VHH binders against F-box/kelch-repeat protein At1g67480. Designs and how they scored, part 36

Target 1, 376 residues: F-box/kelch-repeat protein At1g67480, of Arabidopsis thaliana (Mouse-ear cress) (q9cag8)
Amino acid sequence: MQAFALSGKKRIVNHGMCFSKGNLDLGSRLSENFMDDPLIPGLPDDVAKQCLALVPRARFPSMGSVCKKWRFVVQSKEFITVRRLAGMLEEWLYVLTMNAGGKDNRWEVMDCLGQKLSSLPPMPGPAKTGFKVVVVDGKLLVIAGCCMINGSLVASADVYQYDTCLNSWSRLADLEVARYDFACAEVNGHVYVVGGHGVDGESLSSAEVYDPETCTWTFIESLRRPRWGCFASAFNGKLYVMGGRSNFTIGNSKLLDVYNTQCGSWHGSKNGLTMVTAHVEVGKKLFCIDWKNHRKMSVFNAEDETWEVVALPLSGSSRAGFQFGKLSGKLLLFSSQEETGQCTLLYDPDASPGTQWKTSEIKLSGSCVCSVTITA
Below, E stands for the ipSAE of ESMFold2; O stands for the ipSAE of OpenDDE; V2 stands for 0.75 times the mean of E and O plus 0.25 times the DockQ between their complexes.

## First folded at step 19 (VHH; framework vhh_8h63_2)

Design y1 (from x1 with G54K; at its last look DockQ between E and O 0.17; V2 from the best seeds 0.00; counts 0 for: pae O 2.5 > 2, placed apart)
Fold by OpenDDE, look of step 19:
Structure y1 (fold): chain B 376 residues (1-376), chain A 121 residues (1-121)
Amino acid sequence: as target 1 above (376 residues)
Amino acid sequence: ELQLVESGGGLVQAGGSLTVSCAASGSTFSTSAMGWSRQAPGKERELVAEITFKGNTYYADTVKGRFTISRDNAKNTLYLQMNSLKPEDTAMYYCAARSWGTKYMWDFDSWGQGTQVTVSG
């Protein structure tokens, strides 16, 4: 009578924690109720907004702390418009810096004089590379990129927004396609993301546009050819994609792809740059540093689609990496290498020939990863 | 930056096969896109093949169907198997790497010294 002990294999039902996508729709449920209260007692709201617009930008966080309605107004696109009309706009430079060890990245803020104001709160998410930064409606967006997780490269679709008025980070809608080393620019209040590398390191031709009003990413017409390592600039309501590489196409590195935002179509020309290591738009000009020659910058004029070359006043090794910034209509040249005390250079495009370059007093706490200028 | 050392080049007859290898020194090999470029005398350097860190492969039209790029991450080694070789394939073959996280978007940020492949007609 051999008692067959039926060993009941308890199926450990791995309850997959369905992380419910809590739609942190943090945006929509601003309870309509505080909107009925006057912004400033005794004043019409339009006049109150004008009063608030006269407050220095450095005090915006304090203003946002007064009440929910003040917070709502200060963070609004309308508020920037009111400040513009009042002549109160302030231009600040935001610089992501990396320390000598490469482990500590932080955003630094400087005023229009290049004086350090403060550091931003830590950016949410893991440390990434291959991301892009863009400004839209006075907000800083940090878009996508990649990071190393357990020895594997992981592409991101994450988008973070920094509100310069509230001094806070938030997460926006994810890209439809995770990517790094892509082109990004703001055009007419929309953010365009083009090309790059995908999750498998593949070259992408896909392009997306973000609408801040709807908080949504939407695909647009793809590039004719996949493209990575490219950058984008906006001129006259058009998106220009330059630099980088398309797979195995001879001469493709000089391709200029232009997206007409009105027609929703791409057209191409061969008057682009190849491997651009740094770029910045100042006025109607695009300044670029080519990887092959760090002793000169190429300047694109979008009005006539011509290029000019400007020599860099650099002494020493041509292998020094640079990043650009802009402040008060001037170009800043930052050293990307920790080495020897290279001073920030300033280029004034309106200065007399031979006098365009000056030494800037702007000092960063580390190497410049990227920079943006935000006017608010 | 990865240190790259090519090997396996030599003389081969037209229609023959040859495999060139690239030994990479450094910890970033597995996360780098790798490529082979070649430069024939009097010609510009051209990209021949590329492999992503995930193993996706791309080929120039001139070598498509004949060449195979592969990688062994455990050995930090890149390979290019070349079949049906033609005299036009005679060139110095260079191993190249594009590291992730490079501040600068490089086609490739690391290059080897090259290995000579000669195809006799």
Scores: ipSAE 0.312, ipTM 0.708, lowest interface PAE 2.5, mean pLDDT 85
Fold by ESMFold2, look of step 19:
Structure y1 (fold): chain B 376 residues (1-376), chain A 121 residues (1-121)
Amino acid sequence: as target 1 above (376 residues)
Amino acid sequence: ELQLVESGGGLVQAGGSLTVSCAASGSTFSTSAMGWSRQAPGKERELVAEITFKGNTYYADTVKGRFTISRDNAKNTLYLQMNSLKPEDTAMYYCAARSWGTKYMWDFDSWGQGTQVTVSG
């Protein structure tokens, strides 16, 4: 039996009830064997799952409240597969925003049309920076980072999961090494973290992978040299680590570290970017904004490992940075600072020339810290 | 929001020295990473130096060994000591701050208006 989330106590697995044989033991076993009950009386479970897959995503928290079996099904990987095959997947945009005062972060949620939905419960734990977010199996993971405690910077190994179907947070296994300002991406259902800074501020070459099936982090091959302040993107079973630093010189190297998950080894090249301030993956391409010039984006094609440039439709000069989102195969461009009348832009890489950019109706209540899209 | 004002720019001869400074107002100076950016006409901007809130310093190759960044948290002031100046150092110099909690290390969210440094000869 897989782990099953039970409200805010964060106990996923209940072990250790030893039962003597007898009617009381059988009754206790049967009352706890919710997986043996039909999902919907009178229907085979596979038909019942197809019926449930037709329910709008907004109702999933209510479905998870029906009973333990419904909660288990709504959280399952099979359920998202059934919804995908039925053409019922819904893509929602999750944006972590910082309010005008710069002191509170909250997650804002909206559907594919930009209609605002409820926000998330507050993230657990103290306010952190240098953490990373990633989506695995329809769940949002918030990984590690650091916080300021008694004037000292303290690296975290904590990992928290937000289950979009249940609207709740839970705690996952800690990283092997506490880290912040590390690279992070999902590859084929596994989550990789690479480099960063450790507990004593040391630069890290270590890397780890999370397997959701075993609920554990394990080390993979380390980088040949430490790397920090970097990011990662995944394409075709490979993890591409770019940006940040591997030494104390600003902007002096176009290091690209690539981990092939099939063979378990790193290969480096000089085909990266030096100072990235925003990135997003859309399709098989990686879009980056370089600190040196915010009037264009550099686009990496993972299929042939080449770069091209796309001009941003911006006038004048601005010191405001940008952050990316994505929605429905298109790129969203958010301001990274609070601005009156914020104007989100939308880029469609597949649109005809001259029509690729337009203004988006999406309005954030604060500055974008990060965003993910979650399909469920 | 951190408000930044640069001063100390001017005209110097090649081989000379100059200190530019940046006065900050606001409560977040001591927890912000700080940096100096420069831009000459027709060129891309360049981050020449940065100092973390823990005091670690980083320099571009173009200035390493010649420039020194420092900070005085008691006075909320950032400094850039520039020695052995070259004509190529001629640029508008901008003070920048990165708030604690931003995602990227070069995601500076506060900027000054700049101070001009001109190196003759």
Scores: ipSAE 0.521, ipTM 0.791, lowest interface PAE 2.0, mean pLDDT 82
ESMFold2 (binder alone), look of step 19: mean pLDDT 81; pTM 0.810

Design y2 (from x1 with G54K G101N; at its last look DockQ between E and O 0.44; V2 from the best seeds 0.00; counts 0 for: pae O 3.0 > 2)
Fold by ESMFold2, look of step 21:
Structure y2 (fold): chain B 376 residues (1-376), chain A 121 residues (1-121)
Amino acid sequence: as target 1 above (376 residues)
Amino acid sequence: ELQLVESGGGLVQAGGSLTVSCAASGSTFSTSAMGWSRQAPGKERELVAEITFKGNTYYADTVKGRFTISRDNAKNTLYLQMNSLKPEDTAMYYCAARSWNTKYMWDFDSWGQGTQVTVSG
């Protein structure tokens, strides 16, 4: 009695793909609204949502394929909330890996026990670099970057979203300014992008914020000086931007730019790092690998804005580098040298001194480019 | 990914000049950002100069105004002209490249073996 439509995908640039409670066309009087159908025949919808929230996360794509209403529920922000209240949230690790030739990349997925899951569908579009990834509302965003077209680097404004519930990619609104090698972080449900290189290779001071409810990017106050090759982390409603270079200089200072999202302004200090090759947030701390010395982590405590150092348990061999993963409140350090017998390191910041380091049995199919942890 | 070979290092009197070169092999030179790093004995490495794919140049404050980075895409060669050299510039100098399709964030993915620059005085 119901009509299921597999309508064609919208052609890209002029339309957002965000969903809100007001984003339905009422249609003609002849079109039946699938939202009027019961989610499960014979059950009130509130009870049905509780039942769906108990299903293991691995089955979400199957649930989304049942009908339009199930798909709408599985994609909704409320579904994540119901799962949280039911104690059913699952933490998965997503790692973008690249083969030795640098030609193929894949998103590999692991559960909280390190068990491999199905890979993600390929990212849309040509291979890119200098993009950033971020998680908002349980979805993975891949933002901007650049690609090679006919021997020229072309900056992108594209934003793609991977919906973990549907196992599919879709396109979000473009950035106002195409950029690569920029800083990016989520603060209180909003996504910020700051600086980078623009279409002419210029250093940018512009910054933008994405509001998932309006599905739009808007400019915020610019940095006091342009910055690229930088990164961002979020703590206590503030966006901390550090690392990288400014206009025509590598710089000698440890500039830290902090944006307070409540008052909409930047404040600067000399309490940052200059050159960072990997970073990850765990709790109220930011862990960084300094380009100058890969044998240690620099650790920023956001509450008192102080730095400390944690030595890596290495034997002193040359050419070691690491990228971070995060799982269950612990750090994974993926080595850039994936030789036989080399193990991923695991660091537990909450363990007693002397017991914080272990090896992990997690094996990647290639070199780690970046990683995110998504709870849904 | 690129194979990089430095040359042109040597012994130079303080206040003197020296040019180091980096020959690259591989088809990705013209689409790579390039840089010069240096490391003195017992010290951490330092990125002293870089040049982007689009030709923008960046310098460490310790060398700004004295060093000039340049590239010749037809010859697959990167240069560092070093003027007004100081004893503090004594180091092994490494050529570095970052492919547009790197596995690492902004970091360089190809390195040379280095050429020694020693400044007396």
Scores: ipSAE 0.483, ipTM 0.777, lowest interface PAE 2.8, mean pLDDT 82
Fold by OpenDDE, look of step 19:
Structure y2 (fold): chain B 376 residues (1-376), chain A 121 residues (1-121)
Amino acid sequence: as target 1 above (376 residues)
Amino acid sequence: ELQLVESGGGLVQAGGSLTVSCAASGSTFSTSAMGWSRQAPGKERELVAEITFKGNTYYADTVKGRFTISRDNAKNTLYLQMNSLKPEDTAMYYCAARSWNTKYMWDFDSWGQGTQVTVSG
């Protein structure tokens, strides 16, 4: 009587938690009903918008708290246009600072005079590196990057937006491909992301574009060669990708990749920079600091695609890292070294030769990680 | 910061091979990019090879195809295998480390004391 032990293999049905793509349709459920109410009673909405546009930028959060319709107007691209037409645009500098311990990052806001106004609310998500920041339609975007999780470096596809008018963070659509150390720039209202490292640390050639109107990322033509550590700048409706490293080569790749946004194609030249540590666009010029020489900045003129060199007024041999900012058409040079007590420097590109450099009174609470200037 | 100690340097004949090693002390080795730089007498220090924490490798044109950088995360050790050595490869070889959260992606946070490699013609 052989007892057939029926080993009932309990199929543990791994209920794959279908994380339902919660349609963060945050945009669409603005109840149609508040749009019928006058923005300001007794005024046409166009006139009301003009009235609101005269309010100082520092009061935008307060305006947004008045009603849903005011909030909608203040956060809109149109509102910036109305302010522009009214001559009420204000330029503010946003600086991400890191404390001496490297554990506390915060965004600081300064006005056009370099006076500290406030700190931003904490940015959502984990502390990251290798991310990029860009401004689009008066909003700050913090794009992708990487963080250390349980001893592993994890690439991110997360995109966070800070609304400067509402003083709030929101999450946008994720990148199609998670990445860090990539190039990013705004061109004609669209955000371009190019290259970088992928989830496995591989060099990427893929490029994506974000459309704020559709809130979607789409792939564009890939780079001819994968590259990371590159940066991007925009001139005349074109995307310029410079610097960085290609696979397998510690090279002085002076490759400049240029994307024509009209035809959707890349072309390349050999008139680029290598291993840029800091860059900033001011007007039609790109200012860069090369890792090989911290005592000078290279200036690219996009009109004729020429380079010039400008000496930095730095004393000593210190490999001090620098970051750039811009304010009121001036270049700011922030020291990344805490120990040097170095003052912020200001470069005026329109000043007479020999007088371009000045000391700025701008003081950061920590080391500059990155900065953006937002006009609204 | 990682403490880095190079070893394996020595005298080798042209056309010969040599492997230099770098022992890293610290818990951040596996999350750091590692590199080898060299400095010949009277010349500037140059990056020779780099390896990411994921194992992607990069080489200077001068050593490409001859040198191989590798890492053993279990042993916290970086290697540079050098083949087909030339007199021009004579230099002090330095091990370097860059943390994942470095402020400057092109710089290294930690350096060793170096190991001398001499290639006789």
Scores: ipSAE 0.608, ipTM 0.831, lowest interface PAE 1.1, mean pLDDT 87
ESMFold2, look of step 19: ipSAE 0.406; ipTM 0.727
ESMFold2 (binder alone), look of step 19: mean pLDDT 80; pTM 0.808
ESMFold2 (binder alone), look of step 21: mean pLDDT 80; pTM 0.804
OpenDDE, look of step 21: ipSAE 0.239; ipTM 0.668

Design y3 (at its last look DockQ between E and O 0.34; V2 from the best seeds 0.00; counts 0 for: pae E 2.5 > 2)
Fold by OpenDDE, look of step 19:
Structure y3 (fold): chain B 376 residues (1-376), chain A 120 residues (1-120)
Amino acid sequence: as target 1 above (376 residues)
Amino acid sequence: ELQLVESGGGLVQAGGSLTVSCAASGSTFSTSAMGWSRQAPGKERELVAEITFKGNTYYADTVKGRFTISRDNAKNTLYLQMNSLKPEDTAMYYCAARSWGTYMWDFDSWGQGTQVTVSG
C-alpha cells in the first residue's frame, strides 16, 4: 500500500503588483472655465496682472493660494515679463548643500543680499549624483543623474522641476536616454543635454533638447565623439560644450564642441578647457576653475573666443574643491569641502584691478553641491 | 575609503614588459573608478591610466598602445600591464581609487606606490 505523497506544489501566484501607471496627468487641463472670471474684480486682467506684479517675490506662494487663476498667472512666463517691465524682478540664489555626513542634501534660498530666506521642500526621488541643474523660464530643473541601488549604479532619466512661484516640485517628461555626468545648458528657452554616461556606463554622444512649451525631449545631432564629464554654456544662441573626457584619452584634448541652434549642427575647435571643476556664466563670460590650478580661474570670452586668467586670493596648498555661484553680476566662490574655516569669496568683474576679490558674508549650512540663480 | 597596496614593481630592460597590481581592501572597489598614476623624480605626478567601474578605460598619450589597465572585481584587484617599456617610464607607480560621487578628476584613495625602473 504505497502512500503516494501528493507534493502539492503551492503555485505562489506572484501577484504582479500592477503598479498602475498612475498617469499623473499633471496636465491639469486647467478647466477653461476659470479663465472667464476676472483676475481682480473691477479691473481689466492686464491691469490686474500689473498689480500682482508689484507684490514681492516672497509672497508668490500666498498669491498662488488665492485662486486657480492667480496661481496660473503667477507661475506663467508672462508674469515674469510683466514684473520685468514693472522693474520688480528679484534675483535669488538657490544652493544645494550637503551636510558633513553626506546624507542630507537640501536646497537653500538666498535673496539678492545673500540673506537666507528659506529651504525648499525636499526634492522628489532618490538622492542622486552626476545630475545637472538648469534654469528655464524662472523654473529650476534637476535633470537625470545616477544613484546606487543595491550596489549597482542606476542611471536616471528623471527630470524634476521646482516652481519658485508656487514653492513646489513637479516631475517633467523623462529624458529619452537616461544619463549622468553630462553637459547641460539653457539656450533661448530650451534645455540641452549632451553626452555623459548611459545606463551601462558607456560614453554617450547623443544629445537631447527639451521644449518647455511642448513638454517634450527630442534628439538633436549627436556629438562627433562621445564624451562625459563635460559642461555646457550658452552664448549668442549657441551651445558650447567643454571639458570632460573623450574616448580612451586622459589628457588635454581641449576640444570645444559648439552647437548652432539655428542650423542644428555641431562644429569643433581646440580652444576649450580641460579638467574644469567649476564653472559659471556671467554675462558674456564663462568663468572656470581648472583642477590643475586651483589658484587661478580661466575666463572665456565668447565674443572673440579668447581666454584670460584671473588669480584667486587663496592662501595655502589646500586642494579645496570649489563651486561657483552668481548674484547681482558678481561671482561667488564656495568651498566644496567642509573645512569649517573657509569664507565665501566674492569676485566683482567690474571692480578696479586688484580690488575684484572680497570676502562674502554668505554662509552655507553645508558644502556647496551646486547653485543656480533665478530671476523672477 | 579603500586601502590600496601596489605590487609587481621592479627593474626591467628597455623594450621589456611588466605588470603591476593593486590589491584593494574594502567593499566599494566594484563601484569605484580606479587609476594608475606615476611620479618620476623631479616631476609631477601624472595620471597614466584609468578604468571606470563599468570597465571603460582611458590612457595618457604617453602610454597609449603600450599600457593596459584592467580590473578583477572578484579579487578586488587592479592591474597595469606595461609593454614596450622605455627609460622615460621609470617612476613610482601609484594605485588610486575614486569613490562614487567624487569629482571625475579627483581620487580619494591612494596606495604607497611600487617602483618601476626601466634600464636603457
Scores: ipSAE 0.410, ipTM 0.750, lowest interface PAE 1.7, mean pLDDT 86
Fold by ESMFold2, look of step 19:
Structure y3 (fold): chain B 376 residues (1-376), chain A 120 residues (1-120)
Amino acid sequence: as target 1 above (376 residues)
Amino acid sequence: ELQLVESGGGLVQAGGSLTVSCAASGSTFSTSAMGWSRQAPGKERELVAEITFKGNTYYADTVKGRFTISRDNAKNTLYLQMNSLKPEDTAMYYCAARSWGTYMWDFDSWGQGTQVTVSG
């Protein structure tokens, strides 16, 4: 671990005297000849990036505090690529938990073994429900939802970003339309939001896409019918929107809306699911828990658009609900009633049928609201 | 979460009317989305009616125009008025609530149900 890289909040700042041509700053010529400072003195920058890529991910906020150049490198897509090639990518699980009082939300962070690493700073803004969470460019986005203001429910257009490399929250551009209980997913580096409820509780057909490079939201083609209480998953450049209902139906529709991001159009069918209480994508498959039966998973194969069923290994007549996590290509099922003796389950879809299910030793400090997995 | 107790079920002739009620206890009734579901013998549970957080109402196609969902926040009570009842409306009727702070849409509280039987 290099001494400069181990400095906590202390920054190492380049000063012109270290790299200047001595005291020849008397004319404009020296201003013209300023060279960029090396990332690490004595190393070419390409080699320095390879060295920095070996540093454990937990040190990224400290590295970003060294100087502006280190911060830029740690935040870059190139850095993630260098870490991948070096075999240094680390997968962390981020779980939003809520205590029994319903006021104390916190993001807990765990490594791939389930060991608690840290808690995130509190999210900015008022507590929300019906928001959505996605990961794009190694950053956690918390999008929209609704909040309670002076006894009234208020739909939000707010978007907050957590940067795992800086360990900080910042605000991004607002949605064009405030919404809650909407569908949301990332497709090829862009974030899509679809439907939901608007300011007056009206069901929405509008959809928007966020481009992180322009930092803007723009409308895309609207759904033919409004849709809310739905969710989205992405496969092969397509956005699959399932669950929920339109203005003309309640909870009993298997309507599937698919948006092809390359041609910008929607296609509908009856090959979806009704209400879903949890979902997660692993590989080319979508795993869902239906609101009607928490004792099985419905599994969608995006390659042939077929469904199959996987029974959960529950004894007796348990009716416990679950929320999903994902680690290392395996599913975690967090029970809504862990204190009743129902353990966190682990499902390996690649294992042989007699060995796919195990219990997990991961313990949360409260009820799981949602989770994401970020690799960096 | 809310504790929910249904009442008002019974035997009714086809074409008749019946009101079922759901008494709620807990401080979150007025900020909860509420609904009714039903389960007929040998069938899966299905949603019948819902009042959202903002008070919008939704109905299954099979009951639209015949059933009315309503709530009385002062009494912490949810109602389902069922008119022009048909034999296929025979089912156990369950009250449901979705509490504040949820990520996915999901009813997180359910009653034990009240039986409605429609003859003819």
Scores: ipSAE 0.533, ipTM 0.797, lowest interface PAE 2.5, mean pLDDT 82
ESMFold2 (binder alone), look of step 19: mean pLDDT 81; pTM 0.813

